# Designs tried in a protein design chat: VH-VL binders against q9nrl2r1430to1533. Part 11

Target 1, 104 residues: q9nrl2r1430to1533
Amino acid sequence: GGVHELSAFEQLVVELVRHDDSWPFLKLVSKIQVPDYYDIIKKPIALNIIREKVNKCEYKLASEFIDDIELMFSNCFEYNPRNTSEAKAGTRLQAFFHIQAQKL

## First folded at step 1 (VH-VL)

Design f4a (framework fv_ficlatuzumab)
Fold by ESMFold2-Fast, scan of step 1:
Structure f4a (fold): chain C 104 residues (1-104), chain A 120 residues (1-120), chain B 107 residues (1-107)
Amino acid sequence: as target 1 above (104 residues)
Amino acid sequence: QVQLVQPGAEVKKPGTSVKLSCKASGYTFTSYGMHWVRQAPGQGLEWIGWISAYSGNTNYAQKFQGRATLTVDKSTSTAYMELSSLRSEDTAVYYCARGWYSSGYPFDYWGQGTLLTVSS
Amino acid sequence: DIVMTQSPDSLAMSLGERVTLNCKASQSISSYVSWYQQKPGQSPKLLIYAASNRATGVPDRFSGSGSATDFTLTISSVQAEDVADYHCQQSYSTPYTFGQGTKLEIK
């Protein structure tokens, strides 16, 4: 029970989640659908995990939050070829993030 | 036009090492990975390993772990496979092939292959 | 490791006949199979990926089907230029593995 107020980090995560290009990033990649993903990607992360960390006040510095978002994009570009819909979505969403992160 | 250019042949003695090259052109080199596959005379295809041209991360078939080393040179768009402790059973055509990073994606373009002969 | 088994090892067909090549995986690989054509003295060339998708420039007489463990490559009307070894490959998980190949010849 209780009322939670939006932090700057939560507001930014909500904006990322609502972006048209967030679909590859909403939750962790499925091991059943993509079984070699976890052989290649050693630090998996997704927006649902980042949002949970924000809600639990686990980010002490803006740099820690930014590092997790950048890790998410780095994982995308490591696993997905540049001409895939996933990588293109990641490129656009990362550009959007960089603009919004200047407000932090 | 995607091209992967490999040298024609190499002859090596048992116990030595070889470093084979694969020069890529016609695409953004760092947007793909490179697979290495060999084919012994009259035999099927055998996967050796994969390297990301973006990160340099590698995965190897267990049989080649410790003997094969995959590297890339981004400045020249060239992938390399070094194979050490050569034995006669390493005689084969060695192919590089462009592959997607993701499960379910094919090896879409192949080099013409380098024939490695290991004999005393 | 996932073992890929092709059948038959070789076959000889008459021009214009329908040809079916089989590939079986030792465990479920969803639809993550690719087929390659290798003509004598040449490197392999991608024909089919993700079980049923034709690669760019591949004639429509080539088709792929199947899922889970059982996959087929079909040539609806075999031509002289189709003489080659055909290899199936799983791209489900590493290490990536190939079948032993099927040799197609014309009578």
Scores: ipSAE 0.006, ipTM 0.639, lowest interface PAE 11.2, mean pLDDT 87

Design f4b (framework fv_ficlatuzumab)
Fold by ESMFold2-Fast, scan of step 1:
Structure f4b (fold): chain C 104 residues (1-104), chain A 120 residues (1-120), chain B 107 residues (1-107)
Amino acid sequence: as target 1 above (104 residues)
Amino acid sequence: QVQLVQPGAEVKKPGTSVKLSCKASGYTFTSYGMHWVRQAPGQGLEWIGWISAYSGNTNYAQKFQGRATLTVDKSTSTAYMELSSLRSEDTAVYYCARDLIYGSYYFDYWGQGTLLTVSS
Amino acid sequence: DIVMTQSPDSLAMSLGERVTLNCKASQSISSYVSWYQQKPGQSPKLLIYAASNRATGVPDRFSGSGSATDFTLTISSVQAEDVADYHCQQSYSTPYTFGQGTKLEIK
């Protein structure tokens, strides 16, 4: 905990946002463009929401931050069939996250 | 039209501190972060750090951690960089540059730069 | 830190010639490279972002290419106003780093 931990969360989110495979995760899925998404996914989340929570110091434990990132990936795999570009991007980004998260 | 306005020059003595400003206009200030980059005479560009205009959260290059302090004033749409314990090696042009907080990967607009001269 | 290395350090071209500037990253940065033009006494100006996308207002003669570790900025027909230093930058991870710059001169 503390200042170093908060800096680490922001750095990690920035790295995730900048990764080639972040495009499905940058913001909440549009109800207009994907109307059935919110019928299937009960706890929607995206990198912009997670970054806002980091910036507002809403994560008290590293595990809470990790849980939100993992929820984001879980939602991706629940909604998107495995052969989709979204699911493939999610698989690669999640692997990248696991490597980076070892430093938290 | 996006504008980032910086003062032209500052002259400081070694061992003092300086606070440089970057006044933004033409966009929603709190939707963007601000990077600070310097360029010593005849040298390349060197990244100092980044600040979120929304949260005030910062990231610094290790070389500047503890010496540079980035802040923002949302009411005036102004970003600041304070650099302490000035040395002659800190003589450089200091630029501010804009980056979107969520999803940008490039510095799309730059200030004109402030020439900081550190001399006895 | 990701090290960005540009080549050559400087070059002189004749008007109308094609010029190629190179930038190499010490590790894979996918397509998160930007190119900036800096004319004498001026601030850097964004030319190319995400390796190959031309910034608004940048002439068609400028193009970017490459991925992973090797990137190239091409000026298809060099003009007198292209005399400048050109900088590549990675935006893949912090700390953000720039190459040392390539100085373009016209004969």
Scores: ipSAE 0.005, ipTM 0.572, lowest interface PAE 12.8, mean pLDDT 86

Design f4c (framework fv_ficlatuzumab)
Fold by ESMFold2-Fast, scan of step 1:
Structure f4c (fold): chain C 104 residues (1-104), chain A 120 residues (1-120), chain B 107 residues (1-107)
Amino acid sequence: as target 1 above (104 residues)
Amino acid sequence: QVQLVQPGAEVKKPGTSVKLSCKASGYTFTSYGMHWVRQAPGQGLEWIGWISAYSGNTNYAQKFQGRATLTVDKSTSTAYMELSSLRSEDTAVYYCARVPFYDSSYFDYWGQGTLLTVSS
Amino acid sequence: DIVMTQSPDSLAMSLGERVTLNCKASQSISSYVSWYQQKPGQSPKLLIYAASNRATGVPDRFSGSGSATDFTLTISSVQAEDVADYHCQQSYSTPYTFGQGTKLEIK
């Protein structure tokens, strides 16, 4: 059970990881490199964590998967000013996600 | 090199509590979680719980809920396990073990273990 | 809780023989199995993670395979230094659970 849903989520995560604008989202933000990040962002997440959750069958509904991806983008826009390369990458990747997610 | 250093042994009486330490070095402490696992003489491995060194969030096996308390001290890169209401059945080697947050949940490095003996 | 069952409980092999250790999960755990080697008086050492990936520094004679509920650890040519207890573990969901262990001895 859920094999088709797992395949769809895995395919979408792979597409996000391969996108040119995925670089801010591949791994959790380093506390050493960005010391104030975790004072601002209370629910950190990244594509590697989401992919692991997909592989462990932790998403029971498509909405739960979508919520985690949206949390990732929300964190980006909360921490990074609009004019940063991170925020610009996030804007483009989120638009790409919204197009692909219509298939879920 | 990654190291997790634990004290060699502790002897306690039934009904008391113990606080075991695990001092980490050779990596960024807050980028990993720490598991606690015990092994009674001649028995298999039994998971107690884990703690995120980043957030301080914990998860415990039901058997240890309310008796075990996991904490971390980021300033000294040290993880602690406190176990209360000790019984003779708690006699075991207690290990700390590191888990990465990034790739997959596996216990990549283990401390040498602390032998806890609970006897009257 | 997910129950992990190992087989056999113990085995004795001759140097150079291929040995296969088995681990079965009570429910599907995808590929979230790790294998640990524990020599007498020592802490466990990670051998294999995510069912088939060798940990850094582990000799290539050790390999892992399997998915879902059935997993194996293979030692292609047993050496004297491989005498140990071997433990499988699932990291699919908490509480994390271990098998009872398999003891490997040399004849």
Scores: ipSAE 0.005, ipTM 0.556, lowest interface PAE 14.1, mean pLDDT 85

Design f4d (framework fv_ficlatuzumab)
Fold by ESMFold2-Fast, scan of step 1:
Structure f4d (fold): chain C 104 residues (1-104), chain A 120 residues (1-120), chain B 107 residues (1-107)
Amino acid sequence: as target 1 above (104 residues)
Amino acid sequence: QVQLVQPGAEVKKPGTSVKLSCKASGYTFTSYGMHWVRQAPGQGLEWIGWISAYSGNTNYAQKFQGRATLTVDKSTSTAYMELSSLRSEDTAVYYCARGYLWSGDYFDYWGQGTLLTVSS
Amino acid sequence: DIVMTQSPDSLAMSLGERVTLNCKASQSISSYVSWYQQKPGQSPKLLIYAASNRATGVPDRFSGSGSATDFTLTISSVQAEDVADYHCQQSYSTPYTFGQGTKLEIK
């Protein structure tokens, strides 16, 4: 119980982070490595930011948490063509998320 | 089998509100979302918005923001769309369709549609 | 909003002919286009999703192709039962948007 018990959101974020296809999503995209990313993506987000929001109890509803995860995938698919390794990883991780989110 | 059942028709006067229903069966209602789409006579399809049957979270096309309200009743597996301040140009067939609000998703099952006629 | 434009608005084909319907997005949408068939008096029915994947129960004469901005629905040998309006839709970002539709008739 209490402070030592992982919330359902924390548990799901941990599962996403540990997934083999999480590599494009672990942290914000580097402006140095991808210079045009922030010209295209206006609401950047990543798993480390979502986890921080969970730890600060900023999600009051499951829908708010789900929205941030879906924004992360939407950004991936907006920037990356479908045949890229990033988009393929995003497609598989999103499918995994949809199964896990049914626990929320 | 998956079914989405909607009333056949509804007639309303201008300035009133309507609340259309979409009764789902044949699947776990809370595992999907519900899209609402309308089609004016002889016209194309127009997306109104989406609701999560799990969380109740909604997303609306800007044109319908403030006029359309999407809700769900988990106990009856029913989705609702309320449209306020009705005008004659709201005359259309209104469909509910099952799907998520995820990039690359699709509407796999559709209701038969409710014909809303707005006339005085 | 992403604008979807279909062409032609309508076409009439002879039985057995190959039919090509086009759909153009105003910006790149990856492969996130779906095609729906709508017969007179009926609700739309999913034919193709993610540009090229055929929905369950859809005959193999229907195929989809394309990426980025230009998408095509092909019917390899049109049959009488294919008389319908065909709608393309992007599910890349909200609001989801549809093309104006293409009406397919038999001569």
Scores: ipSAE 0.000, ipTM 0.577, lowest interface PAE 14.7, mean pLDDT 86

Design f4e (framework fv_ficlatuzumab)
Fold by ESMFold2-Fast, scan of step 1:
Structure f4e (fold): chain C 104 residues (1-104), chain A 120 residues (1-120), chain B 107 residues (1-107)
Amino acid sequence: as target 1 above (104 residues)
Amino acid sequence: QVQLVQPGAEVKKPGTSVKLSCKASGYTFTSYGMHWVRQAPGQGLEWIGWISAYSGNTNYAQKFQGRATLTVDKSTSTAYMELSSLRSEDTAVYYCARDSFYPLGYFDYWGQGTLLTVSS
Amino acid sequence: DIVMTQSPDSLAMSLGERVTLNCKASQSISSYVSWYQQKPGQSPKLLIYAASNRATGVPDRFSGSGSATDFTLTISSVQAEDVADYHCQQSYSTPYTFGQGTKLEIK
């Protein structure tokens, strides 16, 4: 914990945002464009929200940060069938995250 | 007051290694990371790598992977950079700089630098 | 790697003039730019972080602006003590990279 881990979290979020497969995760899913999303997903989250939490020093433990990133992927796989471009992007980005998270 | 103290100069022969120190004071050492940056005479700044004083985890610029090794000694609040297989092109001022206390990756305090001269 | 390009390489200004220094990133880096001042024989000193935030103790004549690829450091009224090299840096992704620097001199 502490101030140093927050710098690492921000750098990791930046790497995730920069990744080609981040497009489904940059912002919350639109209720207008995907009206059943919020009926299925009860704890919505996206990279812009996680980044804001990092900037506000809301993560007390590294595990809380990791849990929010994993929640984001879990939501993706719960809502999107395996054969969708969203699920495929999520699988690749999650693998990238697991490699980068080893540096935390 | 935050201070990062580095030795003034080191002279080494090509093919040897050097271990440069950066002694921190005035803050909780393990709460901040440390960056290493060099500047060749008359040139710009070049980032070498970063180390967490808490975990010991490191990140290196690819150019320095395999040649640079960053370490910390928590008991003395000292960061180290070891550079191996020295060449004349490694002649530069080497700075340590403290990682930002915000999750934005800026260098809020710098050491005064160590001039490393690699010469036969 | 992200390439940071500064312009001009050097400039000479009269006391009290407004000074503008530019920094361009080879790709979008959001607001993850810092500016450092380096006087001859001294280490760099943080002036601006996150494109527009002034570091502690930095005079209000220094300001930063810009986003994405184009960033500016402005000194509203240059003083003799401002003679230095100015470096921009991106912290958007590793490796962190710096521009080549702009040398500011007084006429």
Scores: ipSAE 0.000, ipTM 0.568, lowest interface PAE 14.2, mean pLDDT 86

Design f4f (framework fv_ficlatuzumab)
Fold by ESMFold2-Fast, scan of step 1:
Structure f4f (fold): chain C 104 residues (1-104), chain A 121 residues (1-121), chain B 107 residues (1-107)
Amino acid sequence: as target 1 above (104 residues)
Amino acid sequence: QVQLVQPGAEVKKPGTSVKLSCKASGYTFTSYGMHWVRQAPGQGLEWIGWISAYSGNTNYAQKFQGRATLTVDKSTSTAYMELSSLRSEDTAVYYCAREYGLYFSGAFDIWGQGTLLTVSS
Amino acid sequence: DIVMTQSPDSLAMSLGERVTLNCKASQSISSYVSWYQQKPGQSPKLLIYAASNRATGVPDRFSGSGSATDFTLTISSVQAEDVADYHCQQSYSTPYTFGQGTKLEIK
């Protein structure tokens, strides 16, 4: 069935979204709550944007997909001090991603 | 235990100012935004503004711009809302609320118990 | 400002029935909607964030759905303890705004 029809990128994004530590990454950072975020982070990205790019077939190489996911984590660690719940969630989710990305 | 503690009540005369406190505990104070919301008797919730405990940056609803001032004291993990030129229409329960994460959410996961401000002559 | 309109203003349900509460935004707000439960004399309690995510400790009978302008909070089997006012909120644009609330009563 339907599982065989999903792209590897879509499957990985679904697993990331499902992970308990995905909450800081599901959607773009709120400009309302965190207005200084967009002064510090020049290339904002989130899982919903990455998933949309996958659905539109915008990733031609696995490296392009991996680069966008890594950008998401890089942004997290640049903005958030290491002692924050966001940074800790990012560290755990990035480790999970690295294990799953070996399949790409 | 994560909690926000507010004083129970304040009574003020019209034309005066009030400064309401919100004491945070059980989490890293500077990692979350703090919002202020009021509720007049029998009415809905009305957003006043927010402050980043990290940067001190603030944003206010237009109705409260110039009358409300939001501040934080990082050393005591306390947020404050000062409201000036008080009118009877400012009688309401005032809540502080923590925004769930610094990211996309805008959700308020922890609320203070509220301070009832009564403005009467 | 984005106006949030809730419907109905109030409803009374029998125990065990499915309850549906609606919230409409005056413009597209993606999924930046939260739902709160407020019991008499208490502060609001977060139920749902980002339109469909259940907050920690919230019973699974509560669920949220919707996007853009139309959002729904569903209680799959209403219980006596669910008597409360329910508020929706947008966090897409400042000022953050709330709906007027829906009062849920049990028959």
Scores: ipSAE 0.000, ipTM 0.575, lowest interface PAE 13.4, mean pLDDT 86

Design f4g (framework fv_ficlatuzumab)
Fold by ESMFold2-Fast, scan of step 1:
Structure f4g (fold): chain C 104 residues (1-104), chain A 120 residues (1-120), chain B 107 residues (1-107)
Amino acid sequence: as target 1 above (104 residues)
Amino acid sequence: QVQLVQPGAEVKKPGTSVKLSCKASGYTFTSYGMHWVRQAPGQGLEWIGWISAYSGNTNYAQKFQGRATLTVDKSTSTAYMELSSLRSEDTAVYYCARDIPYYSWGFDYWGQGTLLTVSS
Amino acid sequence: DIVMTQSPDSLAMSLGERVTLNCKASQSISSYVSWYQQKPGQSPKLLIYAASNRATGVPDRFSGSGSATDFTLTISSVQAEDVADYHCQQSYSTPYTFGQGTKLEIK
């Protein structure tokens, strides 16, 4: 915990946002474009929400931050068939996250 | 502890269908995906497809598209694979296996396998 | 489809020797490779996931390394119970594919 740990979370979120494969995760899935999403996914989350939580110092432990990122990927894989562009992007971004998260 | 329980064996005639079961216990069934993999005698492992226990979404290897159907029954925590138009080359051990959603999509627990024999 | 090629097809080692098994993907798969151990008459058992992470309960003599297209499973000091077929698998994209397997035997 602490300021240095929170700065590390911010740096990692920025790296995730800048990654080419972040597009499915930048903001919450549209209810208009994907109306059945919220029938299936009960704990929706996205990078913009995680970033806001980091900025408001809502993560007290690295494990809480990691849990929210992993929830985001789990939602992606739960909703999207594995051969979709969304699932493929999620798979690559998750691998990148796991490498970066070793610094936490 | 996680367990995936499959029947030991099934014997079917060519041209028929079979529905294999995989009963899960020891974890929240709807939080994981279930893969189906087969292994013909003396051969390597061949991926058939995957199903989400939460959404029911499926994905199939092209070779099995239209012949394999994956389903789940959430109330009994059981996954099923139905394979139609059986041929002798479908003789194999059929495994169900749970995915790893956190780190990678590797298969962390496997059923014991069902030996399907297709013969006249 | 991504083709996974393992080498060697088989090898025989003396107890205590370091064993290296190789797996090559036909295209870059980042770190999305898993290794499985399969003993005769048994289902596969996960050894390594995400290229280098050891699965729960797996002895520390097993380690994985590599990225992109070239991956390695290492057994630092082979034991009698390690006699098995070893399979690598990519989970980067569907259809998921396995290598042909490497058979490990003791001399």
Scores: ipSAE 0.006, ipTM 0.569, lowest interface PAE 14.5, mean pLDDT 86

Design f4h (framework fv_ficlatuzumab)
Fold by ESMFold2-Fast, scan of step 1:
Structure f4h (fold): chain C 104 residues (1-104), chain A 121 residues (1-121), chain B 107 residues (1-107)
Amino acid sequence: as target 1 above (104 residues)
Amino acid sequence: QVQLVQPGAEVKKPGTSVKLSCKASGYTFTSYGMHWVRQAPGQGLEWIGWISAYSGNTNYAQKFQGRATLTVDKSTSTAYMELSSLRSEDTAVYYCARGLYTFGEYYMDVWGQGTLLTVSS
Amino acid sequence: DIVMTQSPDSLAMSLGERVTLNCKASQSISSYVSWYQQKPGQSPKLLIYAASNRATGVPDRFSGSGSATDFTLTISSVQAEDVADYHCQQSYSTPYTFGQGTKLEIK
C-alpha cells in the first residue's frame, strides 16, 4: 500500500542525502553560480525536490520514484565532464542507489 | 546594458565557408548560453544550435550537424558560428541570442540585430 | 523533433480589438513555450516565457496561456505598434523548434 511505499522511498532518500557523495545533488544547481546549467538541462531536479514529492505522496509507483532519481544522475553526467568531482560523486552515489533500489 | 553586436552583412560564394561573430557586452559572458537561429527571406525562424560560454559544450539541430560549428572566445566575450559548404539555400539572416533558464523554461531574452548572409555566385 | 504549428498564418484586426494567436505542439511539452514578437526589419523580441510569464517591459495587454500541446497568445486591445510577426517556440527538448509564425496586420 501507499504508506509502506512512501516510508521506503523516504528511507532511501534519507540514505542518499546522508551519503558523502550527495553534495552535488542536495539542492537545485545555482542559477547565479552556474547560469548555463539551465540552458543545457531541460528537466532540473534535486534530492530536496524528490524528498518533497515523497512527502506529498506524489509517487504512485516505485518506477516513478526511480525515474526521478535516475533523471538527477542523467542531468549530472550530461552537464559535468567525466573527470570532474561532480561526475565522480555522481558515479559513486548512483552505484549506491542501484544497490539500495533493489529493495524497492 | 546587455547587447549582442553582429556585423550587418556577409556575401560568400557557393562551396565556401563563413564565420559569423556575435560580440557580447553588459553581462558576465560565461554565465549564459548562446543560441544561433536563422531566418531565410520570408520564412520562419530555424534553430541551429546552442553553446555554453562556460564549458564550450554544444548542441546542434541534426540538419546542421557536421556543417555548423559553434565556438566562443572568453577573452573577447565573442561567440562564433562557422557554416561550411555554403549553398544558395543558406541565404538568411543569422541571429545570436542569449539563453536564459527561469520558471522551468529555456528562453532567449536578448537577441543580436542579425547578420544577413547572401550566398550567390 | 517536436513540430510547432501556428494558426492563423495571418490576420488583420481593427485597433482596440482582442486578438488570439494559437500554437500547437506535436507532443506534450508541459509549459515550455515562449512567444516572440518580430517587427518588420527587426530582430525578434521576447514577449512570453514558460507559457504565461510576461517578459520585463512587455505591456500588460499581452498574455499567454495553455499547457501540454495547445497554447495561445492574447492581445487584449490591439494597437498600431503591434503590427508584427509572432513566433512560438518550444524549449522542452532539443532541437528547439519554432512555429511558422503568424502575421498580424491592422485594417
Scores: ipSAE 0.000, ipTM 0.562, lowest interface PAE 15.1, mean pLDDT 85

Design f4i (framework fv_ficlatuzumab)
Fold by ESMFold2-Fast, scan of step 1:
Structure f4i (fold): chain C 104 residues (1-104), chain A 121 residues (1-121), chain B 107 residues (1-107)
Amino acid sequence: as target 1 above (104 residues)
Amino acid sequence: QVQLVQPGAEVKKPGTSVKLSCKASGYTFTSYGMHWVRQAPGQGLEWIGWISAYSGNTNYAQKFQGRATLTVDKSTSTAYMELSSLRSEDTAVYYCARDYHFGSTLYFDYWGQGTLLTVSS
Amino acid sequence: DIVMTQSPDSLAMSLGERVTLNCKASQSISSYVSWYQQKPGQSPKLLIYAASNRATGVPDRFSGSGSATDFTLTISSVQAEDVADYHCQQSYSTPYTFGQGTKLEIK
């Protein structure tokens, strides 16, 4: 853990945001559009929140950063059936994250 | 490089329990699921269960539900499978294997070398 | 549980021959099939995923095809190092079941 890991977190979040499959993850799911989401998902999170936490230096360990990213994917697979566009995008983005996270 | 290291062998008596280890290196441990698969001598592969190294959530084949316990130690990047109430039929090579998701598909991209568990008097 | 059935149980081929190994699922599993090669005394190694995609480092003589319930692994020109057991696996739903395996030997 340490300060050098924050630069790596910033780089990785930017790569995730730029990825074609990031669209389900850029912002929190709309409570108005999808009200049952918040009945099922108890710890909502999205890339904009994770990016804000990185910018504010709120991650003290690489494991905390990884846990938030993995929570984001876990929420996606819990809510969305595997044949949805959201689940497919999540699966591809998670695979990309796993490759990039090996550098952490 | 990605490695999953398992002990070579373990001998146990019927009725006891065993805890097998799988030490991961070369990747971010919490980013991948870990599966356990066994192979009895001369037989095919049998899936036991899966654990998320991130959340600790598990899923087991019904045959092993209540008898197998999967855990992870994030600090040592090690996955464990504990199997209780051992029978001679549990004699097998036990593999750990890392999952990989490609789109909505899943496959096991890296496997440990396996631990031979022998259950005998 | 989804049952995976492989055929034949064993096969002996001459070097350079084309070999086909079959795998049948008890229900439709789309393309959610992987093939693994297991040489004597070794752990399984991924060959094919998503029915038809070769894993990194796998020679192009290995190919996979099929969908729904019927899947095939083809070795276009069998080599001595291909002596192994070949296992198919479905990843459509848990439990992630394997076929019984096909043993490939050289005559």
Scores: ipSAE 0.007, ipTM 0.581, lowest interface PAE 12.0, mean pLDDT 86

Design f4j (framework fv_ficlatuzumab)
Fold by ESMFold2-Fast, scan of step 1:
Structure f4j (fold): chain C 104 residues (1-104), chain A 121 residues (1-121), chain B 107 residues (1-107)
Amino acid sequence: as target 1 above (104 residues)
Amino acid sequence: QVQLVQPGAEVKKPGTSVKLSCKASGYTFTSYGMHWVRQAPGQGLEWIGWISAYSGNTNYAQKFQGRATLTVDKSTSTAYMELSSLRSEDTAVYYCARSLYYDFGSPFDYWGQGTLLTVSS
Amino acid sequence: DIVMTQSPDSLAMSLGERVTLNCKASQSISSYVSWYQQKPGQSPKLLIYAASNRATGVPDRFSGSGSATDFTLTISSVQAEDVADYHCQQSYSTPYTFGQGTKLEIK
């Protein structure tokens, strides 16, 4: 039958979104709230963008999906000093992602 | 304060088209998607489709594919639904509704007040 | 398409009573169900998402439960302002589909 099933990528994005440490990553950083962000970060990305790409079947390889998630974390660590709540959340969420990504 | 503002009513003749608007305020327009849902008098809710305000990508219910067209104007934070080849059974209240993600598990967290479309000769 | 079926079609309750509304999916949708409240003359308002999560500003007397095919919305102590139509919706697969609605009235 024609049942739409959760793909591995979709399931993982849902799990990331629902994680306590997802708050810095849910949507693109606001230029109004953080004016210098887009001067520093040249390839912005967020979970809502990645989820849309998954929904549109834009990832042809697991490596492409993993690269976008890793880009999101790299941007976090590039912009945010280690002692920030954003960087700490990113470190914990990235560790969770690495465990889950072993299933891909 | 999130708001989605829609016109109260539109009256159209059969065979014509209509373009309904939904003006968003109180949030970053391009960070969310917009769903369109209709409700015929005394009936339940029927999903028409969604559009990403970020990418402009759309998804439609098969029943509306080819007849509904969803667009956004980022400069005015306004979403539009154009419905062509109108029939009397298109008489309904048409709602726009916001979601953060455009797939599984994404609730429609804020709704417009709806536009009553009446299709009559 | 996934068919959502609500029961009962309508019910009338006394103030303070516990109310249970049911929603059944024609196939497994995991937990991807939302509940909306629609008062007369108004647009729908999100109450519950992902089967059991209460939306911001929604009173704690509203709760959701269920998984797979069977879902329930509970109002622990019904109040006069709860008079409305209640709609369940699956967001598991497009096209997203709604149940026919349950009308809640006060005696």
Scores: ipSAE 0.006, ipTM 0.585, lowest interface PAE 12.3, mean pLDDT 86

